VHH binders against p49116. Designs and how they scored, part 140

Target 1, 238 residues: p49116
Amino acid sequence: EGPLLSDTHVTFKLTMPSPMPEYLNVHYICESASRLLFLSMHWARSIPAFQALGQDCNTSLVRACWNELFTLGLAQCAQVMSLSTILAAIVNHLQNSIQEDKLSGDRIKQVMEHIWKLQEFCNSMAKLDIDGYEYAYLKAIVLFSPDHPGLTSTSQIEKFQEKAQMELQDYVQKTYSEDTYRLARILVRLPALRLMSSNITEELFFTGLIGNVSIDSIIPYILKMETAEYNGQITGAS
Short names: E, the ipSAE of ESMFold2; O, the ipSAE of OpenDDE; V2, 0.75 times the mean of E and O plus 0.25 times the DockQ between their complexes.

## First folded at step 10 (VHH)

Design k2 (framework vhh_brivekimig_d4; at its last look DockQ between E and O 0.77; V2 from the best seeds 0.00; counts 0 for: pae E 18.7 > 2, SAP .685 > .668)
Fold by OpenDDE, look of step 10:
Formats: C-alpha cells, structure tokens, sequence
Structure k2 (fold): chain B 238 residues (1-238), chain A 119 residues (1-119)
C-alpha cells in the first residue's frame, strides 16, 4: 500500500476574504473561519483512506474532531489569517458584550481562557516550526482517532491512525535525523487540542454567520459540497 | 515530479569557502523541511544539515557545526549550504534532499554537486 497522504494533501493553502477591512468585523471573522473550516473538510474528504470508511463513518469522524482539525488549521494558517489580530478583534467584540452585561462572569472567564488556550497552542506550534507535511499528518492522526464514542469501523480507523503516525515518524527521522525527540515534541501538542471546547470555538468564530445552526449539523453538507461550490466559497464574496 | 538540482560545487583549498545551491521543483517547497547529504569517495552517505520549512530551525552534523550554514529562500524554491573553513575531509558529492515516502535517505535522482577540498 502507498502512503496515507500525498503531496496534494501536504499543501494547505487558505485564501482570505478580500479586501481585508480596516476594522475586523464579525462578518469578516466568520467568513475567514468558514473558509478554513471548508478547507479542512475538503482536505479530509480528499484522503483516500477517509473515503474508504464510507459516508456515515466519515461524517461521524469529522463531527467528532472538527474542532481539533479547525484548531490545527488556525495554527497552520495563523500568519496568513493574522490570527492574533482576529483574536484581538474577537476580544474587543466580547468587551462590548461585557459592557452590556450580556455575559455572566463565569462565561466571560471561560471564553477568555479558551482564547488564551488557542493563542498559546498556535504560539507553541509556531515555536516548533511545524511544516506542511507535519501538519498534514497531525491532522490525519486527529482525524483518524478511534477513541470517539459512537464510531463504526474503529479497527480500520486505528489502522489509519497508526499508519499516519508511522509515516510522520519516518518523515521526522529522515528530515531531522539527529533530533531524536522532535516527533515526541510535536505529538505532545495534540492533547492540548482536546482541551478546546467546540462550543466556544463555534461561538467565537461562527455564530455571527450561521446563527443558531451548529457546525455539527452542517458538516454533512460541507462534506457533500461540489468542488465548484467550494471554490466559489473560497474565491467569492459571500 | 520532484526535482532537485544542486550547484555551486568546485575545487577549493583547505580553509576556503563554497556556497551550494539547490533548485527545487515539482512540489510545494515551503511545506517541507529540507536537508543536505554528502557522500565521500568510498564512503556511505552522511547527513550534513537540516532546515525547517521557514528556516527558523536548523540542525548540523557535529563534523560541520560552526563551519556550515544551511538556509533557504522559499520565494525562489532554493536551498543553500554555505560552507566555510573547508577541510579535505569535506570532499564529497553533496546532495539536496527532501523526504520521499518509501525511499531511503539518499534515494534521489539528483546528480549532486562535487566539492573537492585539496591543497
């Protein structure tokens, strides 16, 4: 069998909405996030191993890990997205909500902590200087996680995850031959993803665009999107 | 198809300097870490240096540490190796390399560039 991923899966290019507004409004943030989400889902869909699991299993996997995939995408595209600026804008918007007493103190704390975790995670990944190959396989490891409840074909999923891990290991060993701990350094970042609340992520990045519709509910539709529709989403003004 | 073309080799005296270049094509250069390998006559391949995608992380073999500098220009899809204080033992065919699944450490179709250090 060939490798789990090809060069086409290593490339992960996000196109930002244009033009960038002087003031990052909720619409711009949500559009940017949506593009990243679509790109991430499209990426997953393009993996032959993912396709081999079948539509129901695929949907279940993505539902289980979309937040982790999205977060890895944020880290990978942090520079192109100007993520720090986006997060600052989000915080500013939250400040307005705070002033209006729309949020409880506990909720504010939760949201701020989540933003902090996101920033720290992305910073940590940047410090490691993770490349496109490594990101691709980290995403694959996250995608093919058999430990989510309700999954079918868990044995096959586990096999794919192991394959991803082995191929990443091979890459790191050959590319960074005398850095014997690099693989461990990058893999130990993955647990941080499980600390991220999908609900808070959804609220921060998507509520302004999709309203009360959950990411969970739209995932099947995203996965069924035609390439033309996807491209239109990326290149067109929403 | 992944293509790597090395250049910049030549004959230099001990203590001299050379700068090797590697032109990359056929893949997204900025998505991969890159590395240099060399093979001296009658010897097996030896890892020389590695560089992360952005260039912010670099590694060197002990034998070249402090003398060689690996760098890259992603806008030009080019990998570099600045070699200073060259020694006769640095004489080798130098290869630019990217990871390829299922292939060995040196299994590239690249021709390499010859560096000869002699008095």
Amino acid sequence: as target 1 above (238 residues)
Amino acid sequence: EVQLVESGGGVVQPGGSLRLSCAASGFTFSSYGMYWVRQAPGKGPEWVSSISWSGSYTLYADSVKGRFTISRDNSKNTLYLQMNSLRPEDTALYYCARYTPGKSFRDYSSQGTLVTVSS
Scores: ipSAE 0.888, ipTM 0.949, lowest interface PAE 0.5, mean pLDDT 92
Fold by ESMFold2, look of step 10:
Structure k2 (fold): chain B 238 residues (1-238), chain A 119 residues (1-119)
Amino acid sequence: as target 1 above (238 residues)
Amino acid sequence: EVQLVESGGGVVQPGGSLRLSCAASGFTFSSYGMYWVRQAPGKGPEWVSSISWSGSYTLYADSVKGRFTISRDNSKNTLYLQMNSLRPEDTALYYCARYTPGKSFRDYSSQGTLVTVSS
């Protein structure tokens, strides 16, 4: 009945691990990424429409879209995270892994192509100057995707997605009223999110956290965590 | 609570310049797009200009393009409108506003500052 999101959902403040090391390392990268993942999932948990779908539907929905939410979070927080520096450090680590004979040449090519796609996505979002409202509604559109296999309540999820789309359209038209094509330019970036590989995201950002388990298997635990519990249980560097 | 306080209005001759400022508090200024609206006597509100949250993207009404410049300083939580080559038809109350879903500009805008351009 009211708006899908409130002002609290527009604010998306990532706190980086302290202190920042002189050289970025896998522990710093993994903790930084873990904080973004936690922030993204707790952002979703805070939405009343999401809460109304129930715990089983919530878990299924986040399992289906966590990599897309994470990638939007990377783009939104790219400067705070120094993402270009993190990606450079990951490339250096990959070169070390080649020398240690830990990865195949085909896998290295896949990972390097993914890094390039991620950088291009983040650059395209920065060039469009996507603001905090627009990011919040893009995340909501991605979160409430009724097309993922295995979902229940798809009619209600579809209606929430339509509401997110309408509110984004309204925001863009009011704020950027003389830019007729801004909404279209924003929305055409979304399909690139589906092309991002969740297993490569896990390798790039979560090696110190997850080992060989996928993030989708721990999502119910993350959704239940509070900030204090998170600080004690999930950070790899703390 | 959201507060927007503008300053810099006044009386100026045609061809003159004014710079409006809008000080923001009660919200994370750098997370929001901002805009200026004006209302001339006897007319409805007219959108003037918008600026994205970072300041990298700006838009202008055709009536002010080339004469007005919107800018922001996120470190000072301040929005600006530089108005050059002012004309009598620019006479209006000027409001700064933050976008808020489902709300009019009046719900999250400043109180208005009068700009009068007299010949």
Scores: ipSAE 0.000, ipTM 0.151, lowest interface PAE 18.7, mean pLDDT 81
ESMFold2 (binder alone), look of step 10: mean pLDDT 88; pTM 0.894

Design k20 (framework vhh_ozoralizumab_d1; at its last look DockQ between E and O 0.06; V2 from the best seeds 0.00; counts 0 for: pae E 16.0 > 2, grease 24.5 > 24.2, placed apart)
Fold by OpenDDE, look of step 10:
Structure k20 (fold): chain B 238 residues (1-238), chain A 119 residues (1-119)
Amino acid sequence: as target 1 above (238 residues)
Amino acid sequence: EVQLVESGGGLVQPGGSLRLSCAASGFTFSDYGMYWVRQAPGKGLEWVSGISWSGRYTLYPDSVKGRFTISRDNAKNTLYLQMNSLRPEDTAVYYCATHYVGDYPEDYRGQGTLVTVSS
């Protein structure tokens, strides 16, 4: 079989809502986040190996790893998204919630720590200067994780993950031959993704869009969207 | 026992600067994010700054962004708040705070230090 990923899978272009408001509102944040989420899921769908697993398995995989994929997407698109500005806006919103006594002290701590973890992760990825190929392979490794509970076809998933890992290794060796430990430095970032709460991510980025509906619940719908619908979402929401 | 002791408050003119300190004890300071909150007369508590456990990342609301700087010295168990370009609306009692996780999650604050910005 051919490679797991092709050059078409390296492209990951996020289109932001335009124009960017002077003061970021919840709608802008949610729209930006939703576009990233859709892009991430569309990217996954574009992988032949992903398609080969079948719809049920595909859905299960995405449900298990959407937060990780989303976070990698945030890191990759941090500049385009002006992530720092978005996070600042979220902090302001959080301030309002505090003033209104809507959050417990413990919850405030959790949310703040999550934001810090997110910043740290994105900053660490920026420091490593991760390129588009590396991001693609990392996303594939995250996507084809066989260790999530409830998955079927775990052997096949594992094979795809191994393939992603091997292709990443080959790419890094070829492209960054002088940096012997680059692969290791990149891979050791992955555990940080699983330390991030999907619930908090959902609250920070998506509550204004989906209300009380979970990302988990809408994932099957997103995965069933036609390419035309996806494109329409990207072009029509501005 | 968790203890937070604020200091450095006082009277300052608009446009002036002030540096607050908070001495922490009774917990592993370096493991927790820290906050500054303030309470103006007749108003509720307002969060004005946060810093990660490592000190690498800080957060500010727009109300103080660009004017206030939070920092910490984990070796000294001390939290700082550098306040520049102070405004009358910054007048408040300032508290060092943390959401300490013990047997029960609690919000710990010191006794506070009064900052008055007036001509």
Scores: ipSAE 0.017, ipTM 0.304, lowest interface PAE 7.6, mean pLDDT 86
Fold by ESMFold2, look of step 10:
Structure k20 (fold): chain B 238 residues (1-238), chain A 119 residues (1-119)
Amino acid sequence: as target 1 above (238 residues)
Amino acid sequence: EVQLVESGGGLVQPGGSLRLSCAASGFTFSDYGMYWVRQAPGKGLEWVSGISWSGRYTLYPDSVKGRFTISRDNAKNTLYLQMNSLRPEDTAVYYCATHYVGDYPEDYRGQGTLVTVSS
């Protein structure tokens, strides 16, 4: 019944900590990433189809896809965030970790490969000129993925994913009517998201925030937060 | 448009030193991180070093740590790579690259400068 997403679910406005420091540090990176994470969780929670799945299913679903949703958010907000500058600062912070024998050479190679994959993904999305409506539907496709192990209600989740795909198709065909292959080019980018490591994302973006706790462990609490508390976390007003 | 021009390559004996330069134009150099990558004959691209936009942070893989030093001069829009204790394994074409917003780093690569380490 009705559209999966309304025009109000297309709005995705990230505000950055201000002012941007001359020397980016773990605090600035973690604050920026935290705002994006909470904005992404707020977005997911606001979708009526997501709400209809119930709290336990919501938690399981977000645990399975939070990194993919976060990565889409990075691509969508790459210019607002100055993501290339943040990634350069992360690379340079890794130098300190090597000097203190905190990371092995093999780990650094894995982390650098992840950074390059992330930059490649974000740049390819920018080169495809993905708009805000397209991002919203791509996030919905990622969110309603029925093939993760351990999920219940997989038939309903699959129905919602198919609806997101249909609405994306209708939008692309209407808005980009002269480009018959646009939908296919967009959709073939999604498998790369499954290759992104949530463990490495936590290390890159959330080390200063989460300490000894994983994003998986805090997701139930994030999803249950009051709306006013969400807004404080998104803007850093707490 | 963005341009990167590498120079300073050449033939050098094992154990020798060489200093590469990269002149940058067409973008605000001081806003972006810079990298050196290399391509040995018949091989793919290999990351060699990185430096933050301000120059405060640098990073090296184990293969060059302690031997190579990356630096930049933001007033002159120039990136440098000091290469010491060179080995035959360092023979490659060396490129500078940048993470320019909205583009791949390899899309803003120069023509490269050949470094040959042999007797």
Scores: ipSAE 0.000, ipTM 0.133, lowest interface PAE 16.0, mean pLDDT 79
ESMFold2 (binder alone), look of step 10: mean pLDDT 83; pTM 0.848

Design k21 (framework vhh_ozoralizumab_d1; at its last look DockQ between E and O 0.01; V2 from the best seeds 0.00; counts 0 for: pae E 13.4 > 2, placed apart)
Fold by OpenDDE, look of step 10:
Structure k21 (fold): chain B 238 residues (1-238), chain A 119 residues (1-119)
Amino acid sequence: as target 1 above (238 residues)
Amino acid sequence: EVQLVESGGGLVQPGGSLRLSCAASGFTFSSYGMYWVRQAPGKGLEWVSGISWSGRYTLYPDSVKGRFTISRDNAKNTLYLQMNSLRPEDTAVYYCATHYVGDYPEDYRGQGTLVTVSS
């Protein structure tokens, strides 16, 4: 069988809303996040192996790992997104919520820690200087994770994950032959993704746009969407 | 027992500077994010700065951005807040707080230190 990923899967270009406002508002943040989410999901959809799992299985798979994919996307697109600025804007918004007593003290702590985790993760990836191929393979490894409860075709998912891992290994060995431990350094970042709350991510990046609608509930619609503009698409899917 | 002890508050003129300190004990300081909050008379709590466990990342609201700097010394279990260009609206009791998570779900704050900015 052919490779899991092709060069077409390496391309991951996020287009930000234009123009960027002088002051980042909730809408801009949500729109930006939505575009990244859609890009990530459509990327997954473009993988033949993903399609081979069937609609029910691949939907369940994305439901299980969308937060991890999104987070990898944040790391990959951190510069284009001006992620630091976005996070600062989110912090300001959070302050307003605190003032209005909309959040409990515990929730505030969780949210703040989540933001720092995101920053740490993205920075760690930047320090590793992860390239587009490596990101693609990492996303594939995350996508084809058989560990999530309730998945069907677990054996096939596992095979795809292994294939992704092998291809990554081959790539790293070929491209970074002088760095013997690069693969290990890259893979060891993946556990950090599992420590991040999807609920908090949703709250930080999407609440202003989708309200009380969950990302989980709109994933099937996103996966069924044809090639379209990402502007406001998440709202339309709800 | 988790303890946070703030110090460094006082009376300062507008445009002045203060440096607050917070001595932490009773938990693994270096493993948790820390933050400063303040409460002005008759107002609710407002967070004014946060710092990650590693100290690598800091967060500020627009109200204090560019004027306040949070830092930490994990070896000394101490949190700092450098406040420059102080304004009357910065008058408040300042508290050191931890994002300590685990067996203690509570927000831990010290007794606070009063900062008064007045001409």
Scores: ipSAE 0.017, ipTM 0.315, lowest interface PAE 6.3, mean pLDDT 86
Fold by ESMFold2, look of step 10:
Structure k21 (fold): chain B 238 residues (1-238), chain A 119 residues (1-119)
Amino acid sequence: as target 1 above (238 residues)
Amino acid sequence: EVQLVESGGGLVQPGGSLRLSCAASGFTFSSYGMYWVRQAPGKGLEWVSGISWSGRYTLYPDSVKGRFTISRDNAKNTLYLQMNSLRPEDTAVYYCATHYVGDYPEDYRGQGTLVTVSS
């Protein structure tokens, strides 16, 4: 009956680890990415419609879409994270790995293509000047996707997704009334998120997280954390 | 110490009704969504209903939609499940749960409350 999201769900403030090292390294990248991941999970868990789905359904949804949520978060926080600098450092490292024969040529091609897709996505979102409300609704559309295999209650999930789409449409129409096709240009970007590989995202951003455990396996624990623990993970202090 | 205590189960004839309660303590109940799961004899856990922290959104699988109603009273730290038009396949141990305590069998397995639907 009321809105799917409130103003508290629009706020999405990433705080970077300090001090920033002279050279970017895997620990700085992993901590930065971990803060974004926990911020994204806290955001999802705070949504009343998400809470109504139950832990099994919540876990299944987040396992299916965490990479899409994370990628939207990267685009939203690209300036704060200095994402272009991080990606450039990763590319340089990969080029050195080719010289040292530490990684297969096929794997390097896959990783480089993923980086190009990610850069293209973030650049397109920056060119559109996507605002915080738009990001919040896009994340909700991604979160409440009924199309993933293994989900229960897909009709109810679809209803929440449609509500997020309607609220995005209403917001864009009111706020950007002079730009009749803004909504269409925004929504056309979403299919690219489905092409992002969670395995490669883990390699790029999460090497060293909890002894190289996959993000899929830790999602239930992240969703169960107390608010104080979330805040500690987001800021590195608790 | 976190605690979820279910009550209100019993023996009911097919077509009958029961209301389950879940008393919560040891955490900020009003900050977390809640849900019910059940386990029929010899079967795995099945999600039954969910409700947002404010109570504004509720969600049901098709197997219980229209028959079960989840609600909460944040002033009393209590979750409820009104079960109507009960069927023999609703026979199970019912557990309440929250994102706070977990969704693993060992994590959210309290005593539960047994509902038996039999003539």
Scores: ipSAE 0.006, ipTM 0.300, lowest interface PAE 13.4, mean pLDDT 81
ESMFold2 (binder alone), look of step 10: mean pLDDT 85; pTM 0.862

Design k22 (framework vhh_ozoralizumab_d1; at its last look DockQ between E and O 0.32; V2 from the best seeds 0.00; counts 0 for: pae E 13.2 > 2)
Fold by OpenDDE, look of step 10:
Structure k22 (fold): chain B 238 residues (1-238), chain A 119 residues (1-119)
Amino acid sequence: as target 1 above (238 residues)
Amino acid sequence: EVQLVESGGGLVQPGGSLRLSCAASGFTFSSYGMYWVRQAPGKGLEWVSGISGSGRYTLYPDSVKGRFTISRDNAKNTLYLQMNSLRPEDTAVYYCATHYVGKYPEDYRGQGTLVTVSS
């Protein structure tokens, strides 16, 4: 068998909406997030191993890990998308919610903490100077996680995850031969992804776009959508 | 009992600077994010800065970004707000608040400290 990932899977180019408004609004944020989400899911779809799992299984995988993939995408594309500015804009919008008492105190706390977690994670990845190959393998490891409930073909999923891990290890050893602990430093970042709430992520980045529709519910449609179909669309496959 | 005590407010001219402090007690300070909120006369509470428990990450609204800096000393259980380039519209009572259990931003805040920016 060939490698799990090829050079084509390393490319992860996010195109931001144009033009950028002087003041970031909910629409711009949601559109940007939507494009990242679509890019992430279609990246997964482009992996032969992912396709080999079948439609039901691969859909279940994406449903289980979309938040983690999205978050890795945020980290990877943080500069291109001016993530810090987006997060600041989100904070501004939250101010309105606070003043209007739309959110409970506990919810506000959770949302704010989530934003900090996102910042921390993205900054930590930047500090590690994660490259495109490493991101690709990390995304693959996250994607092919066999420990999510309700999955079929868990043995095959596990095999793919192991393959991703091995390829990452080989890459790191080859590319960063003098940094013996780089692999470990990179992998220990993955648990942080599991601590992030998909619900809060959805609220922060997607509520203005999809309303009351869940990301979970639209994932099957996104996976079936042709790449050309979503390039010019804001909502994707809702 | 959670206690927050703000200090450092006063009268300052436009363009001036002030540094506010908040002494915290009654909870594990380093485990919780902290906020500064303000209330101008006749207006509602406005969130003006936040800082994570570790102090590594901060958030600001556009209204104060680049002018205000939130920081904390966890060893001293103290929160700070450095306010530079003050404007008349910054005039308000400033409160520190915590992500500790409560109704943000109204609950678990101190008595506040008045900041008046006037020529």
Scores: ipSAE 0.018, ipTM 0.294, lowest interface PAE 7.1, mean pLDDT 86
Fold by ESMFold2, look of step 10:
Structure k22 (fold): chain B 238 residues (1-238), chain A 119 residues (1-119)
Amino acid sequence: as target 1 above (238 residues)
Amino acid sequence: EVQLVESGGGLVQPGGSLRLSCAASGFTFSSYGMYWVRQAPGKGLEWVSGISGSGRYTLYPDSVKGRFTISRDNAKNTLYLQMNSLRPEDTAVYYCATHYVGKYPEDYRGQGTLVTVSS
C-alpha cells in the first residue's frame, strides 16, 4: 500500500576483498563479483512487493533478470570496484588463452564486444551522474519485468513495474526539476541491458568460483538463504 | 553483406610506426563496436584493441596500451589503428572485426593486413 521502495532499499554498499593484489587474478575478480551478486539478490529479496509474489515467481523473475541487475550493480559500483582495472585484467587473461590456443578467435571477438558494450553502458551511466535513488528504481523496473516467458502473475508484476516507473518519475521531477529531459535520458539506457549475455557475464566474472554451474541453476538456493548467510557472502566473512 | 577490408600493413623497423585502416560496408557502422585482432606466425588470434560504436570508449590490453591507439571515422565508415613504438613481437596479420552485427550474433573479420617488424 505504501511506496514500492523505502530508504533502506537505496543503500547499496559493496565491500571489496582486501587487500587488493599487486596484479589482479581470477580469484579476486570472482570474489568481487560474487559479493555484488549476493548484494543484488539480498536487495531484491528485501522488497515487500517481491516477497508478495511468492517463491516460484521470485525464482522465475530473478532467473530472467539477474544479469541485468548485476550489470546495473557494476555500473553503480564501478569506481569502488575499479571496474576498468578488472576488465583490463580479464583482457590480459584472454590474451594468454589465445596464445595457448584454448579459445577460438570467434569466442574472443564475442567476449571483446561484450566487454566494450559493458564499458559503454557504465560510462554512459557515470556521464548521467545517476544517483542511488535512481539506481534503486532502475533495478526495480528491471526486476519487475512482465515480458519474460514463463512468468505467472504477470498483471501484478506489471503493476509493480508501473509503480517503480511512477516513483522514479516523481523523484526525478522533484529532485532534478531544472532538467526536463533527465528521466528520458535515464530510461533510454535500459535497452542496452538486454544486449548483455548472461553466458558471457558468467565466463568473465564467475568461472573461478562456480565452475561448470550456471548462475540460474543456483538462484533457488541463493533466494532461500538466511539474511545472516547473505551478509557473510556479501562481506566474505562466513 | 558485411565487408571489412584492412590496409596499411608493411615492413617497418623496431621502434617505428604504422597506421592501419579498415573500410567497412554492409551494416550501420556507427551502431556497433569494432576491434582489432592479430595472428602471429604459428599462433592463435590475439585481441589488441576495441572501440565503441560512437568512438567514445576504447579498451586496450597492457601489452599495447600506450603504444596503440584505436579510432574510427563514422562519416567514412573507417576504423583505424595507430601503432607506435613497434616491436618484433608485434609482427602479425592484423584483422579488423565486429560482433553482433545484424539480427544474429555473428563474428565478422576482414582478410587481414600483414605487419612485419624486423631489422
Scores: ipSAE 0.006, ipTM 0.199, lowest interface PAE 13.2, mean pLDDT 81
ESMFold2 (binder alone), look of step 10: mean pLDDT 83; pTM 0.848

Design k3 (framework vhh_brivekimig_d4; at its last look DockQ between E and O 0.01; V2 from the best seeds 0.00; counts 0 for: pae E 11.9 > 2, placed apart)
Fold by ESMFold2, look of step 10:
Structure k3 (fold): chain B 238 residues (1-238), chain A 119 residues (1-119)
Amino acid sequence: as target 1 above (238 residues)
Amino acid sequence: EVQLVESGGGVVQPGGSLRLSCAASGFTFSSYGMYWVRQAPGKGPEWVSGISWSGSYTLYADSVKGRFTISRDNSKNTLYLQMNSLRPEDTALYYCARYTPGKSFRDYSSQGTLVTVSS
């Protein structure tokens, strides 16, 4: 009972690694991306409705949607991150890999298509001027998706998703009262998130983050991590 | 061309400690995540621990959490595994590996370093 999200869930402050290097490198890109990932996971963990589903369900939900949450985070933080500069640096690195014969032509096409789709998604969100409240509710709608295979408690997850949709509707109606179609324009952006490949996202942003372990396999550990431990790993201070 | 040389293994009693080292050459060490894998006789390989390229993130298998600590020194091109409170179940060949998408630890692992925990 009560609202699904509170004001604390609207704040989404990404802090970039310092100092910013003159030439972006894999260290900076991966650290920046890992900060966004951990911020996104801890955002999800802070929601009382998420906590109420239990640890196994929490892990299953985040494994199913982490790439969509991450992509929404990229769009929300695109200017703070200088995302266009990061993507340009990634493209330049891919060109060097072609010269060294390290990627197949089919793989390069697949990766470039993914980068294009990501840029188009982020541009469309910026053009709609999606605000922080709208992002918070969109992330909640994505998080509480009952349609993923293998989920338990799907009835309760569906109820939470409907509550997120209702709260977004109420917010948009009150805040953008002159724009009768804003909610519809926002919601039609969500299917594009399904076009994002988690495996390619890992290659673009997380190469070298953690040994031979995928992002979906570390999610239980991130979700258990205490805030003090998380801050120590992000800042390098304990 | 990538070369990883493990050291620091040996025979210890239960409850003892060992520190494994992995010296890296032939690549830019600070650009890659690193991890440890172990293989006990007659068993399949078991991932033990991983660390990001910057050292900002570490991860441990449940079987070693709280007892093992992974670390790296990018200025020395060296990966470490501090192993405390060792148990007979920790007896294995320990390999270090560089994380590379699409590659397994077998593609980069050397001969490993043997850890034996026995009375």
Scores: ipSAE 0.000, ipTM 0.219, lowest interface PAE 11.9, mean pLDDT 81
Fold by OpenDDE, look of step 10:
Order: structure tokens, then sequence, then C-alpha cells
Structure k3 (fold): chain B 238 residues (1-238), chain A 119 residues (1-119)
């Protein structure tokens, strides 16, 4: 059996909408987020092991972990996205919402906490200086998580996750031989992803674009999207 | 033990200013978002303002927007609330609290500091 990931899976290039507005609006944020989501999903599709699981299992996996993948993507693409600016814009929009809709204090708290957690997570990953290989393996580990409810082929999923973990270990050992505990430090960040609310993420990043449509409901369509179609969307050709 | 101690309250005339402080101890202050809540006599608690752990992001209730400023000094483990253009309706006990997952904004245990705005 060959490796789970190849060099082609390490590349994770997000193309931002152009031009960037002077003031980030909801549409820009949503478009940026959507591109990241699509990129993440298509990245998953590019993994042979992922395809081997079948469409139903694939869909279930992505539905279970899209928020985690998305969050890792945010961290990885933070500079390209100007994530700090995006988050500031989101906070600004939230402020306006508070004024206009009179959100409950508890809801405000929940949303704020989520934003702060996103910021903290991304900052922590930046501090660790996670490289493209490590991100790829971390995403694979997150993707091939057998512990989500309702999954089929859990044994096979587990094997793929183990393979991802082993390859990450080998990579870290080879690349960062002097940092004995690097693997542990980067893996220990994964639990933080599961503390993130997918609902709040969806609300903050996607409501302006998809309206009342859930990410969960569109995942099958994203996964069935042709690569050419996706590339066309990124380049603005469509 | 988590400890939060508010100070800076007092009696001021309408249009006056106060600066509240909240001294934090017993936890890593710089790791937590913080917020202010107030409770007026005979009323329930009201969320006033929040700030991220880094201080990069702030939010305000509509009732205080443009008049109050939340800030923090992580080196001093202190949260601040600058209150300008105070109004009688700002009269309340003011509490600081940290963001805790799964907890209501109403879940605070500090003593608070009294702000009274009256002519």
Amino acid sequence: as target 1 above (238 residues)
Amino acid sequence: EVQLVESGGGVVQPGGSLRLSCAASGFTFSSYGMYWVRQAPGKGPEWVSGISWSGSYTLYADSVKGRFTISRDNSKNTLYLQMNSLRPEDTALYYCARYTPGKSFRDYSSQGTLVTVSS
C-alpha cells in the first residue's frame, strides 16, 4: 500500500475573491469562506483513500468534520485571507446586529466565545509554525475520524487515520528531528477543533451567501462538483 | 480560586464619567475573554460589553455604544470600563466576568461596584 498522502495533497492554495473591497462586507466574507470550504472538500476528494470509502461514507465523514476542516483551513490560510481583518469585520457586523436585532446576552456571549476561540486557535497554530505537510496530515487525521456517530466502515476509516498519524510522525521526526515533542504539541491542538460550534461557524461565515440552507445539506453537492467547475469558480471564469 | 474584584464605582452627575476596574486573579487572565454586566435595582442583569482575550475585538450593548469603552491590560490582569456621558439609567451594580463555556452571562459571582448617576 502506498502512502495516504502525496505531495499533491500538501498544496493548499486558496484564491481570494478579487478585488478586495475597502470595507469587508458580508458577501466578501461568505464568498471567501465558501471558497475555503470548497477547497477543503475538494482536497478531501483528491485523496485516494477517501474515494475508496464510497460516496455515502465520504459524505458522512465530511458532514461530521467539515467545521474542523474549515477551521484548520482558516488557520492555514490566515495570512492569505487576512483572517484578522475578516474577523474584525464579522465582529463589526455582529455589533450592528446587536444594535438592530437586540440579541440576547447569552447569544452574544456564545458568538463572542466562538470568535475568540477561532482567533486563539489560529494564533496557536501560527505560533507553532505549522507547515503545509503537517496541515495536510492534520486534516487527514480529522477527516478520517472513526468516532463520529452514524459512520459506516469505521474500521477502514480508523486504518486511514492511523496511516495519517504514522506518516505525520515520520515526517515530523525527519523534518524536525531536534524537536522531540513537536508531534505531541501539534496533535494536542486537535481537540480544540471539536469545541467549535459548527452552527455558529455557519452563521458567521455563510449565512449571507446560503441563507437558510445548511452546509450539511450542500456538502453532497460540493463533493459531486467537477474539479473543472470548481476551478472555474475560483478563477472567476464561471 | 477565580477571583474578580470590581472597583471605581461611585456617584456622578448626569453627563459625568467613571472608570471601572476589575482585578482578576486565580486564572490565566490573558487566556479569557471578559465582559461587563450590570444590574439595576429591580431589574435583571444586562450584558454591557465584551472584549476578546487579546483585546483586539470589542462589543457593546446598544444602550452604551458610543459612550462606554471596554479595555484590558493583560500584564496587570485588569479589565476596564470607561464610562462617559453617564445617564440616570446607567445606575446599577456593575460586574465583571470571564467567558466560560456553557455558562450564562448571568453567571457571575463577584461583589460588583455600584454606579449611581443622579442629579
Scores: ipSAE 0.225, ipTM 0.677, lowest interface PAE 1.8, mean pLDDT 91
ESMFold2 (binder alone), look of step 10: mean pLDDT 87; pTM 0.881

